# Ledger of designs, part 19: VH-VL binders against RNA-binding protein 26 (RBM26)

Target 1, 75 residues: RNA-binding protein 26 (RBM26), of Homo sapiens (Human) (q5t8p6r532to606)
Amino acid sequence: TKLELRKVPPELNNISKLNEHFSRFGTLVNLQVAYNGDPEGALIQFATYEEAKKAISSTEAVLNNRFIKVYWHRE
Below, E stands for the ipSAE of ESMFold2; O stands for the ipSAE of OpenDDE; V2 stands for 0.75 times the mean of E and O plus 0.25 times the DockQ between their complexes.

## First folded at step 10 (VH-VL; framework fv_siltartoxatug)

Design t6 (from q4 with light chain D50E; at its last look DockQ between E and O 0.82; V2 from the best seeds 0.79)
Fold by OpenDDE, look of step 10:
Parts: sequence; C-alpha cells; structure tokens
Structure t6 (fold): chain C 75 residues (1-75), chain A 122 residues (1-122), chain B 107 residues (1-107)
Amino acid sequence: as target 1 above (75 residues)
Amino acid sequence: QVQLQESGAGLVKPSETLSLTCGVAGGSFSGYYWSWIRQPPGKGLEWIGEIYHSGSTNYNPSLKSRVTISVDTSKSQFSLKLSSVTAADTAVYYCARSPFFDYTDTGWFDYWGQGTLVTVSS
Amino acid sequence: DIQMTQSPSILSASVGDRVTITCRASQSIDSWLAWYQQKPGKAPTLVIYEASSLESGVPSRFSGTESGTEFTLTISSLQPDDFATYYCQQYDRYPLTFGQGTKLEIK
C-alpha cells in the first residue's frame, strides 16, 4: 500500500502538492516528505493495495513532472 | 511509422512572435510528451519545452517567460509561440516525441521532425 | 541546471577505427542519458538511451557505458555512415540539457 517517490523537486515536495495529486487515486493514510533523509523523497501510503496500484499505474506524470520516480516501497 | 512535420513562417522580425506548428501523423498522439528543441546555426541543441497530450506543459527556465506551447489533439498538432524574438532566436526548430509509458521509460526523443529554420531579421 | 560536458569537440578518425566520445554530467543523473547522431542538414536521431540501451535499428557497433557521472559512446569499428556530430542528453530532471556535441570527421 506504500509508494516511494524519488527526485521530487523541493518546490513540489510538500504535503499539499502530494496530497492533491495522490488523493485522486484513493484514501491516503500516511504521507511523509523528505523520506529517509532524501529531500527529494517522499512516502505515500494508501488505505488499500488497489489504490496504490492505481496510482503507480497512472499514465499521468506525478505533479506534471515525468522524471519523478514512483516505486513500490519495500519494508 | 510516426512522422513529425514543422510548419510556420521562416522569417520573423525582432520583437515579434515566432509561431510554429508540428503535425503528427502515423501514430498515436496520446501517451507521449511533445517537445520543441532548437539549434542555432553551427551550434548545439537547446530544449525549449514540452507538452503532454493532455495539455500539461514544462518549459526551459531560460525561455519560460517568452514561451507558450499548446496542443490540439483533434488535429494531432502542437504549437510553439516564442515572443519578443531577437537575433539570438535564429535557429532550426525541431519538434520531437518522447515516450511516456511508465516512470522508467521516458526522457529521450525517439522521433524528430525535419526541422524548420526560423531567421530573426529586420 | 545539469551541465553536460562533452569531449572531444572534434574527433578525426578513419574507417575501421575504434572511437570513444565522452560526456560528463555536473551531478548524478543515474542512467538517464541518451546519445544522438546528427548529420548536416538533418535532425538528430536517437542512438542510445538509458546510457547503454541501443535504439532499435541502430548498428551493434554502437555502444554506451556509464561510470558515475561519466558516460561514453563507443563505435567499435567506424563506418563511412558514422561520420556525423554526436550529442549526449540528460533526462534526469528539468530542464533537459544536451552536451556541446562532438564532430566525428574523417581523417
């Protein structure tokens, strides 16, 4: 249910922007910026796997930045 | 096979607006980023900006204040407007395609137009 | 912006030669690097993407490698059709930037 973002520009790496983008895919239960000490990293957690899958499968670039990378978060 | 073709006036006067259109044929317009790239005579390449088929744009900060890129999906076309041109804007202008299928398959330009020379001169 | 420093600017070589062109990024770009070939009066054509992936239809004599922020384009045995100007391009982040180019000319 967790997605990890990388290469998020600082001006886009905030709760408001990320919440606005990812909320369209489902219910966010957790959202962390600067995840794991990376100022360009973030962690997005959805309520369900299906929602997370929908987000990572989207054909739209995250925050209109096609170079923001989205990964499944590994525990 | 996908083909891109630039069109527009090849001569523009200083302070006027450069206007080009790129027509796309032979492939899907959706699912790709469409870019404008220019090359001054005898010089290298400069990325101007891009537009997604949905209309989302990104511009090179060096040109952002003067650049507008638009799209007409019904015609499989996208356009470039560059305002307040000077002699420094004289270049061959290319339109190009970038695939965007997933987060690891994007960023390069796989198809290019033949380019069109735009000369800024009084 | 990420600067791509390409070298050499001009490279003279003969048919059959092994040649290498280098690009150095001003910062890490992982493997998000493409190479293009451009002939006079023509648009660039994609040769390599993801630093080492050969574009479909490009001869196998072309190859790309990476080491840190240094990237190389190698032509194992130069053919007459290979004389052109080559450009590297990073797509790690906006704005997209190109190297200055390397003109590969016949000796």
Scores: ipSAE 0.833, ipTM 0.950, lowest interface PAE 0.6, mean pLDDT 96
Fold by ESMFold2, look of step 10:
Structure t6 (fold): chain C 75 residues (1-75), chain A 122 residues (1-122), chain B 107 residues (1-107)
Amino acid sequence: as target 1 above (75 residues)
Amino acid sequence: QVQLQESGAGLVKPSETLSLTCGVAGGSFSGYYWSWIRQPPGKGLEWIGEIYHSGSTNYNPSLKSRVTISVDTSKSQFSLKLSSVTAADTAVYYCARSPFFDYTDTGWFDYWGQGTLVTVSS
Amino acid sequence: DIQMTQSPSILSASVGDRVTITCRASQSIDSWLAWYQQKPGKAPTLVIYEASSLESGVPSRFSGTESGTEFTLTISSLQPDDFATYYCQQYDRYPLTFGQGTKLEIK
């Protein structure tokens, strides 16, 4: 249910902006910026797998930056 | 089979605006980023900017104040305007397609137009 | 901006040679690198994407590898059609940037 972002420009790595983009796909239960000590990283957790799947399959660039990467998070 | 073709004036006077159009034939126009890239004679390649079918743009900061890229999805075309040109803007201008398959499969240019030389001269 | 530095600028080689062109990024770009071939008067054409993935229709004698911030394009047995200028391009972040090119010439 967790997605990991990489390559988010640090000056734009903002909870409000990321929440606005990702909340369109479902209910967010956790959102962490600068994840794992990486100022370009973030963690997005949805309530369900299907919501996370919709988000990672989107054709909409995060923050108008298509080089922001979205991965399934591995525990 | 996707084909891209640049068109526009090949000679532009200093201080005027360079204007080019890229026509896209075959394939889907939606779901891709459409870029302009230039190459001064005998020199390397410089990315100018891109546009998504939605109209969203990203520009090279070195050119941002002078560049406008626009799209007409009904004609499968996108365009470049570069204002206040000088001799330094003389180059072959290419349009190119970049896929956005998913968040980890994007950024290379899989199809290019043939290029058009634009000379800036008095 | 990420600067891409290619070496050598000019490479002279004979048909049948194994040739290597290198590209170094000024900072980490993971595997987000492409290689292009350009012949005189023609547009670039994609050879390699994601550092090592061969584009469809490109001969298998082309390969790409990476080590840290250094990327290598190798042609295992040079053919007449391979004499061209080669460019690397990073797509890790904006702005997209290219190396200055390597001209591969017949010796």
Scores: ipSAE 0.732, ipTM 0.916, lowest interface PAE 0.9, mean pLDDT 93
ESMFold2 (binder alone), look of step 10: mean pLDDT 92; pTM 0.946

## First folded at step 11 (VH-VL; framework fv_siltartoxatug)

Design u1 (from q4 with heavy chain D105G; at its last look DockQ between E and O 0.07; V2 from the best seeds 0.00; counts 0 for: pae O 3.7 > 2, placed apart)
Fold by ESMFold2, look of step 11:
Structure u1 (fold): chain C 75 residues (1-75), chain A 122 residues (1-122), chain B 107 residues (1-107)
Amino acid sequence: as target 1 above (75 residues)
Amino acid sequence: QVQLQESGAGLVKPSETLSLTCGVAGGSFSGYYWSWIRQPPGKGLEWIGEIYHSGSTNYNPSLKSRVTISVDTSKSQFSLKLSSVTAADTAVYYCARSPFFDYTGTGWFDYWGQGTLVTVSS
Amino acid sequence: DIQMTQSPSILSASVGDRVTITCRASQSIDSWLAWYQQKPGKAPTLVIYDASSLESGVPSRFSGTESGTEFTLTISSLQPDDFATYYCQQYDRYPLTFGQGTKLEIK
């Protein structure tokens, strides 16, 4: 259910900007910016796996920046 | 196989607008970023900007105030306009393709047009 | 902006030589680096992407490696077709930037 973002420009790495993109795929239950001490990192958690799967399968660049990477989060 | 072909005027007067079109044949337009890249004679390569099939653009900040890139998906083509040109804008202009099928597979240019020389001179 | 600095600017070599061309990024770009070959009057063609992955149809004598911010293109045994100018390009972040080129010439 958790997606990890990398390479988010720090000036765009904020809750409102990321929520704007990711909320269209489902209900967000957790959103952390500057995740794990990385100013370019973020964690996005959806209520369901299917919502997260829809988000990571999108062909829409995050924040109009195709270099922002989206991975399944591994704990 | 995909083919890219640049077209447009090869001679442009100073202060005018450089205008080029890239025609895309033989492949999908969706799932790719479409870029303009230029190379002054005997020099290296400079990325000008890009467009997605949705019309979303990103431009090199060094050129941003003078650049417009547009797409016409019905004709499978995209275009470059560079305003207020000077002799420094004389270059071979290439169109090129980058894949964007997922969030980790993008940024290199897998297909290029043959290039077209644009000379800025009176 | 990330500056890509190539070394050497010109490399003279003979058919059969093993050659290396280097590219240094001004800051970390992970593995987001491509190499291109360009022959006179032609567009660049992709040789390597993601620092070390060979593009389809590229001979196995080409290889790429990375260490920190330094990237190396190696041709293990030069062929006549390999004399060209080589460019590196980073795609870690905007704007996309290229190295200034390395011209590989017949000695």
Scores: ipSAE 0.719, ipTM 0.918, lowest interface PAE 1.0, mean pLDDT 92
Fold by OpenDDE, look of step 11:
Structure u1 (fold): chain C 75 residues (1-75), chain A 122 residues (1-122), chain B 107 residues (1-107)
Amino acid sequence: as target 1 above (75 residues)
Amino acid sequence: QVQLQESGAGLVKPSETLSLTCGVAGGSFSGYYWSWIRQPPGKGLEWIGEIYHSGSTNYNPSLKSRVTISVDTSKSQFSLKLSSVTAADTAVYYCARSPFFDYTGTGWFDYWGQGTLVTVSS
Amino acid sequence: DIQMTQSPSILSASVGDRVTITCRASQSIDSWLAWYQQKPGKAPTLVIYDASSLESGVPSRFSGTESGTEFTLTISSLQPDDFATYYCQQYDRYPLTFGQGTKLEIK
C-alpha cells in the first residue's frame, strides 16, 4: 500500500500538491515528504493495495512531471 | 527477506531450447518486475527481458526473436525460454527483482538469484 | 541502445585508498543509473540506485554522483571487502544496459 516518489522537485514536494494528485486514486492514510532524508523523496500510503496499484499504474506523469518516478516501497 | 532461486537444465544442445525457472519466496510477487539477466564466463552482464505479474513483458531486442518469459503467479515463479541456442548462449543466468515500477516500466535490480550456469554443448 | 562505458576496466588500489569509477552514457539517461558490486562466483549486489541513492545496508564509504551523462562511483576509503567487479546499469529506457565492468583489484 506504500509508494515511494523519487526526483520530486522541492517546490512540488509538499503535502498539498502530492495529496491533490494522489487522492484521486484512493484514500491516503499517510503522506511523508522528504522521505528518508531525500528532499526529492516522498512516501505515500494508501488505504488499500488496489488503490496504490491504481496510482502506480497510472500513465499520467506525477504532477505533470515525467521525471518524477514512482515505485513500490520496499519494506 | 526476498529469495530468488533459478532452476533448470545446466546443459543444452545446440539448436535446442534453454528453459529456466525462477522461484520467488519471502516477499510479494505482485508489484515488481522480474527479469532475466545473463553473464557469459568472464564477461559482463546482459539484460534478457522482464515480466510483470500481469504477464506484460519487455525483451531485449537482441534476443527478442528467441526469448519467451512467462509467469505463474500462483506459484510465485517466472520462467525463461531461449530457443535455437548456440555456444554464444553459454552463461550464468540470473533472475532478479526490480522494485522500480511506474508508467515507464524501467528499473534497477535489488534482489538476485544465485545464478545458474547453462552450457550449450554437443 | 544506450551504451554505458566504464573506466577504467581494471583498477589496482590499496586498502585505505580513495577510488573513483566512471560510467558514461552514450546519451542522456537523466538520473536512472544503478551501480552493482560483484564478487567471483556470486551474483551482483545493488550498491547505488538513482545515481546517488545508497542501497540499504551498503557502507557509507560508497557514494554516487552524476554530471550530465557522466556518473561516478566513489569509495572513500577502500576496505578489503570492496575488491570486486563493479557494473553500472541504466534504466532510462529499454533495453536495459550495463557497463562492461570495472575490476577493482589489490595493488
Scores: ipSAE 0.038, ipTM 0.805, lowest interface PAE 3.7, mean pLDDT 92
ESMFold2 (binder alone), look of step 11: mean pLDDT 92; pTM 0.949

Design u2 (from q4 with heavy chain D105N; at its last look DockQ between E and O 0.73; V2 from the best seeds 0.78)
Fold by ESMFold2, look of step 11:
Structure u2 (fold): chain C 75 residues (1-75), chain A 122 residues (1-122), chain B 107 residues (1-107)
Amino acid sequence: as target 1 above (75 residues)
Amino acid sequence: QVQLQESGAGLVKPSETLSLTCGVAGGSFSGYYWSWIRQPPGKGLEWIGEIYHSGSTNYNPSLKSRVTISVDTSKSQFSLKLSSVTAADTAVYYCARSPFFDYTNTGWFDYWGQGTLVTVSS
Amino acid sequence: DIQMTQSPSILSASVGDRVTITCRASQSIDSWLAWYQQKPGKAPTLVIYDASSLESGVPSRFSGTESGTEFTLTISSLQPDDFATYYCQQYDRYPLTFGQGTKLEIK
């Protein structure tokens, strides 16, 4: 359900930019920028696991930056 | 076995445009970033830029105003144009492949072309 | 830009020696670092990726380690084929940058 981003350039770490990329995989129910006090971090939550799985399995770089990391979020 | 090979003119006049093509054989073109990297004689390596099969590019800011990288997926080729060259652009130019296996597994160069020397001579 | 500083610039060693070359990043790059070997007139070849993972076909005498922003390449028992120039490269962020090289010469 939840994906965690790391290494997002701070100038691109905003709701509009991240929504532009991730909303194509499904319905976003939560989107937090600067996640957990990290200006390069973000949290993306989809309505379903299948939508999140499609997003993390994509061969499309986030914001044309292949070094932006996408992980499954763990509590 | 993936093979990369650079081709193009080895001698370029100052102020002209350096133009190179990299042919890719023996593997999938998609799922990889394709880079140009150069090495001035007796010096180290400089990353010029990259292209994805979709046409998306990223360039070294030091060269961005003069660099164009393009791709022709039907021919499994990508190219470099470097405008307004000077003697400082004399180097061996390599094309190289970088995997994008997933968001946490990318960035190194696993296959390189043999390199081609381009001399900028007045 | 992240600067990668290698030391030493030149290292003289004999077959059988244990050698270590270092690469320092100007800021944290986690483990996103590769090592390459380059022989004269040839393209670089990948030795280590992700700081410590050996590329397929690379002998186990090669190893990589990291501590903070300092990365090391170690050859445990130097062989004749290992005399070359070695480069580190970071891939934490754009632009991709290389160290200036360490030339490993026969003593």
Scores: ipSAE 0.761, ipTM 0.926, lowest interface PAE 0.9, mean pLDDT 93
Fold by OpenDDE, look of step 11:
Structure u2 (fold): chain C 75 residues (1-75), chain A 122 residues (1-122), chain B 107 residues (1-107)
Amino acid sequence: as target 1 above (75 residues)
Amino acid sequence: QVQLQESGAGLVKPSETLSLTCGVAGGSFSGYYWSWIRQPPGKGLEWIGEIYHSGSTNYNPSLKSRVTISVDTSKSQFSLKLSSVTAADTAVYYCARSPFFDYTNTGWFDYWGQGTLVTVSS
Amino acid sequence: DIQMTQSPSILSASVGDRVTITCRASQSIDSWLAWYQQKPGKAPTLVIYDASSLESGVPSRFSGTESGTEFTLTISSLQPDDFATYYCQQYDRYPLTFGQGTKLEIK
């Protein structure tokens, strides 16, 4: 249910913008910016796996930035 | 094969707005990023900005305040407006296509227009 | 912005020569690097993408390598059609940026 973002520009790496983008895919239960000490990193947690899958399968660039990377988070 | 073609006035007066259109033919307009790139005479290349078929844009910060890129999907066209031009904006302007694959960096330009010279002169 | 520095700016070579053009990024760009060929009065054409992937239709004498922030474009045996200006371009992040170019001319 967790997605990890990389290469998020710092000006876009905030809770408001990430919420705005990812809320369209489902319910966010957790959102962390600057994840793992990376100012360009973020952790997005959805309520369900299906919601997370929907997000990572989207053809739309995250925050209109096609270079933002999205990965399944490995715990 | 995809074809891109720039069109617009080749001469613009200082302080006026440069306006160009790129027509896309022979391929899908959707699913790609469409960019404007310019090249001053005898100089290198500068990325101006891009637009996704859905209308999302990204601009070079160096030009952001003066640049507007728009898209008309019904015509498979996208356009460039550059306001308050000076002699420094004299260049060959290219439109180009970038592939887009989900969460894969595809920021290269695989197809280009032939380019159109825009001269800024009083 | 990520700066791309090409070297040399001008390269004189002969047909049959092995030539190498270098591009260095001011910061890590992973493998997100493309090379273009541009002939006078023409638009650039894609040669290499993802640092080492050859664009369809491009002769196999062209190749790309990467090492850290250093990237190279190599032409194993220069042909008359290869004399042109070459540009590298990073697409690791916005804004997209090009190297200043390398003019490959006849010696």
Scores: ipSAE 0.835, ipTM 0.952, lowest interface PAE 0.6, mean pLDDT 96
ESMFold2 (binder alone), look of step 11: mean pLDDT 92; pTM 0.947

Design u3 (from q4 with heavy chain D102S; at its last look DockQ between E and O 0.74; V2 from the best seeds 0.80)
Fold by OpenDDE, look of step 13:
Structure u3 (fold): chain C 75 residues (1-75), chain A 122 residues (1-122), chain B 107 residues (1-107)
Amino acid sequence: as target 1 above (75 residues)
Amino acid sequence: QVQLQESGAGLVKPSETLSLTCGVAGGSFSGYYWSWIRQPPGKGLEWIGEIYHSGSTNYNPSLKSRVTISVDTSKSQFSLKLSSVTAADTAVYYCARSPFFSYTDTGWFDYWGQGTLVTVSS
Amino acid sequence: DIQMTQSPSILSASVGDRVTITCRASQSIDSWLAWYQQKPGKAPTLVIYDASSLESGVPSRFSGTESGTEFTLTISSLQPDDFATYYCQQYDRYPLTFGQGTKLEIK
């Protein structure tokens, strides 16, 4: 249910922007910016696997930035 | 095979607006980013900006205040407007295609138009 | 912005020569680097993407390598058709930026 973002420009790496983008795919239960000490990193947690899968399978660039990378978060 | 073709006035007066259109044929318009890139005579390449088929744009900060890129999916074409031109905007202007795969880095340009020279002169 | 510093600016070589041109990024760009070939009066054409992936239709004599922020384009044995100007381009992040180019000319 967790997605990890990388290469998020710092000016876009905030709760408001990330909520705006990812809330369309489902319910966000947790959102962390600057994840793992990376100012360009973030962690997005959805309520369900299906929601997370929908987000990572989207054909639209995150925050209109096609270079933002999205990974499944590994515990 | 996909083909790109630039069109528009090759001569523009200072302070006026440069306007170009790129027509895309022989391939899908959707699913790609479409860019404008320019090259002053005898110089290197400068990325101006891009537009996704859905209309989302990204511009080079160096030109952002003067650049507008638009798309017409019904005609499989996208356009460039560059306002307040000066002699420094004289260049060959290329349109180019960039593949896009979800959350993979695909920022190269696999197909280019032949380019069109735009000269800024009074 | 990420600056791409290309070298040399001009390279003179002969048919059959092995040549290498270099591009250095001002910061890490991972492997997000492309190479283009441009002939006079023509648009650039893609040669390599992802630092080392050869574009379809490009001869195998072309190859790309990476080491940190340094990238190279190598032509193992120059052919007459290879004399042109080459550009590197990063796509790690916006804005997309190019090297200043390397003119490969006949010695």
Scores: ipSAE 0.839, ipTM 0.951, lowest interface PAE 0.6, mean pLDDT 96
Fold by ESMFold2, look of step 14:
Structure u3 (fold): chain C 75 residues (1-75), chain A 122 residues (1-122), chain B 107 residues (1-107)
Amino acid sequence: as target 1 above (75 residues)
Amino acid sequence: QVQLQESGAGLVKPSETLSLTCGVAGGSFSGYYWSWIRQPPGKGLEWIGEIYHSGSTNYNPSLKSRVTISVDTSKSQFSLKLSSVTAADTAVYYCARSPFFSYTDTGWFDYWGQGTLVTVSS
Amino acid sequence: DIQMTQSPSILSASVGDRVTITCRASQSIDSWLAWYQQKPGKAPTLVIYDASSLESGVPSRFSGTESGTEFTLTISSLQPDDFATYYCQQYDRYPLTFGQGTKLEIK
């Protein structure tokens, strides 16, 4: 249910901006910026797997930046 | 097979606006970023900016104040306007396609137009 | 901005030679790098993407490798069609930037 973002420009790596994009795909139950000590990292958790799958399968760039990477979170 | 073709005036006076159009044939317009890239004679390549089919744009900060990129999806075309040109803007201008297959599968340019020389001269 | 520095600027070689061209990024770009070939009067064409993935239709004598911020393009046995200028390009972040080019010319 968790997605990990990498390479988020620090000026855009805030809860408001990330929520704006990701809430379109479902209910967010957790959102952490600067994840794991990385100012360019974030963690996004949806209520369900299907919502997370919709988000990672999207053809819409995160925050109009196609180089923001979205991965399934491990652990 | 996808083909890109630049068109527009090849001679522009200083302080005026450079205007180019890229026609796209033989493939899907959606799922790709459409870029303008230029090359001054005998020099390297400079990315100018890009547009998605939605109309969303990203510009090179070095040129952002002078650049507008637009798209017309019904005609499979996108365009470049570069205002207030000087001799430093003399270059071959290319349009190019960059896929966005996924968040981890994007960023290179797989198809390029033939290029068109634009000369800025009094 | 990420600066991409290529070396050498000019490389003279003979048909059949093994050649390498290098590109160094000014900071980490992971594997987000492409190589292009450009012949005079023509547009660039994609050779390698993701540092080491060969584009469809490109001969297998071309290969790409990376170590840290240094990337190499190798041609294992140079053919007449391979004499051209080569550019690297990073796509780790905006703005997209290219190396200054390496001209591979016949000795």
Scores: ipSAE 0.821, ipTM 0.935, lowest interface PAE 0.7, mean pLDDT 93
ESMFold2, look of step 11: ipSAE 0.787; ipTM 0.928
ESMFold2 (binder alone), look of step 11: mean pLDDT 92; pTM 0.944
OpenDDE, look of step 11: ipSAE 0.835; ipTM 0.950
ESMFold2, look of step 13: ipSAE 0.813; ipTM 0.935
ESMFold2 (binder alone), look of step 13: mean pLDDT 92; pTM 0.945
ESMFold2 (binder alone), look of step 14: mean pLDDT 92; pTM 0.944
OpenDDE, look of step 14: ipSAE 0.827; ipTM 0.949

Design u4 (from q4 with heavy chain H53Y; at its last look DockQ between E and O 0.78; V2 from the best seeds 0.79)
Fold by ESMFold2, look of step 11:
Structure u4 (fold): chain C 75 residues (1-75), chain A 122 residues (1-122), chain B 107 residues (1-107)
Amino acid sequence: as target 1 above (75 residues)
Amino acid sequence: QVQLQESGAGLVKPSETLSLTCGVAGGSFSGYYWSWIRQPPGKGLEWIGEIYYSGSTNYNPSLKSRVTISVDTSKSQFSLKLSSVTAADTAVYYCARSPFFDYTDTGWFDYWGQGTLVTVSS
Amino acid sequence: DIQMTQSPSILSASVGDRVTITCRASQSIDSWLAWYQQKPGKAPTLVIYDASSLESGVPSRFSGTESGTEFTLTISSLQPDDFATYYCQQYDRYPLTFGQGTKLEIK
């Protein structure tokens, strides 16, 4: 259910901006910016797997920057 | 396969605006980024900017004040305007396609137009 | 901006030689790098993407490798058709940038 963002420009890595993009795919239960000490990183958690799958399969660039990467979160 | 074709005037006077159009045939226009890339004679490649099929743009900061890229989805075309040109803007101008398959599958250019030489001279 | 520096600028080699072309990024770009071949008077064509993935239709004598911020294009047995200028391009972040090119000349 968790997606990890990388390469987010630090000046745009904030909860409001990321919520605007990701909430259209479902209910967000967790959103962390500067994730894991990375100012370009973020963690997005949806309520369901289906919502997360829809988000990572989207053809809409995050924050008008197609080089912002979206991965399934693993640790 | 997809085909890209640049068109526009090959000679532009200094201080005026360079204007080019890229026609896209033989594939989907939607779901891709469309770029302009230039190459001065005998030199390397410079990315000018891009437009998503929905209209969003990103420009090279070195040119951003002078560049406008636009799209006409009904004609499967996108265009470049570069204002206030000088001799330094003389180059072969390419249009190119960059896929956006997903967030980790994007950024290279898989199809290029033939290129068109634009000369800036009085 | 990420600067991509290629070496050598000009490489002369014979048919059958193994040749390597190097591209160095000014900072980490992970594997977000492509290689292009450009013949005189023609547009560039994609050879490799994601640093090491061979584009379909490209001969298997072409390969790409990476180590840190250095990326290498290798042609294992040079053919006459491989005469061209080669460019690397990063797509880690905006602006997209290219190396200055390596001209491969067949002796």
Scores: ipSAE 0.715, ipTM 0.909, lowest interface PAE 1.0, mean pLDDT 92
Fold by OpenDDE, look of step 11:
Structure u4 (fold): chain C 75 residues (1-75), chain A 122 residues (1-122), chain B 107 residues (1-107)
Amino acid sequence: as target 1 above (75 residues)
Amino acid sequence: QVQLQESGAGLVKPSETLSLTCGVAGGSFSGYYWSWIRQPPGKGLEWIGEIYYSGSTNYNPSLKSRVTISVDTSKSQFSLKLSSVTAADTAVYYCARSPFFDYTDTGWFDYWGQGTLVTVSS
Amino acid sequence: DIQMTQSPSILSASVGDRVTITCRASQSIDSWLAWYQQKPGKAPTLVIYDASSLESGVPSRFSGTESGTEFTLTISSLQPDDFATYYCQQYDRYPLTFGQGTKLEIK
């Protein structure tokens, strides 16, 4: 249910922007910016796996930045 | 095969607005990023900006204040407007396509128009 | 912005030669690097993407490598059709940036 973002421009790496983008895919239960000490990193947690899958499978670039990488978060 | 073709006035006066259109044929317009790239005579390449088929844009900060890129999906076209031009804007202007299949398959330009020279002169 | 420093600016070589063009990024760009070939009066054409992936239709004599922030385009045996200007381009992040180009000319 967790997605990890990389290469998020710092000016876009905030709760408001990330909520705005990812809320369309489902319910966010957790959102961390600057994840793991990376100012361009973020952790997005959805309520369900299906919601997370929908997000990572989207054909729309995250925050209109096609270079933002989205990965499944590994515990 | 995908074909891109630039069109527009090749001569623009200083302070006026450069206006170009790129027509896309032979392939899907949807699912791709469409860019404008320019090359001053005898010089290198400069990315101007891009537009996703759905209308989202990103511009080179060096030109952002003067650049507007728009799209007309019904015509499979996208356009460039560059305002307040100077001699420095004289260049061959190319339109190009970038694939966007997933987060790890995008960023290069696989198809280009032939380019159109735009000269800024009084 | 990420600067792409390409070298050499001009490379003179002969048919059959092995030639290498280098591009260095001002910061890490992972493997997000493309190479283009441009002939006079023509638009650039994609040669390599993702640092080492050969574009469809491009001869196998072309290859790309990466090491850290250094990238190379190699032509194993130069053919007459290969004389052109080559550009590298990063797509790690906005704005997209190109190297200044390398003109590969006949010696």
Scores: ipSAE 0.866, ipTM 0.957, lowest interface PAE 0.6, mean pLDDT 96
ESMFold2 (binder alone), look of step 11: mean pLDDT 91; pTM 0.941

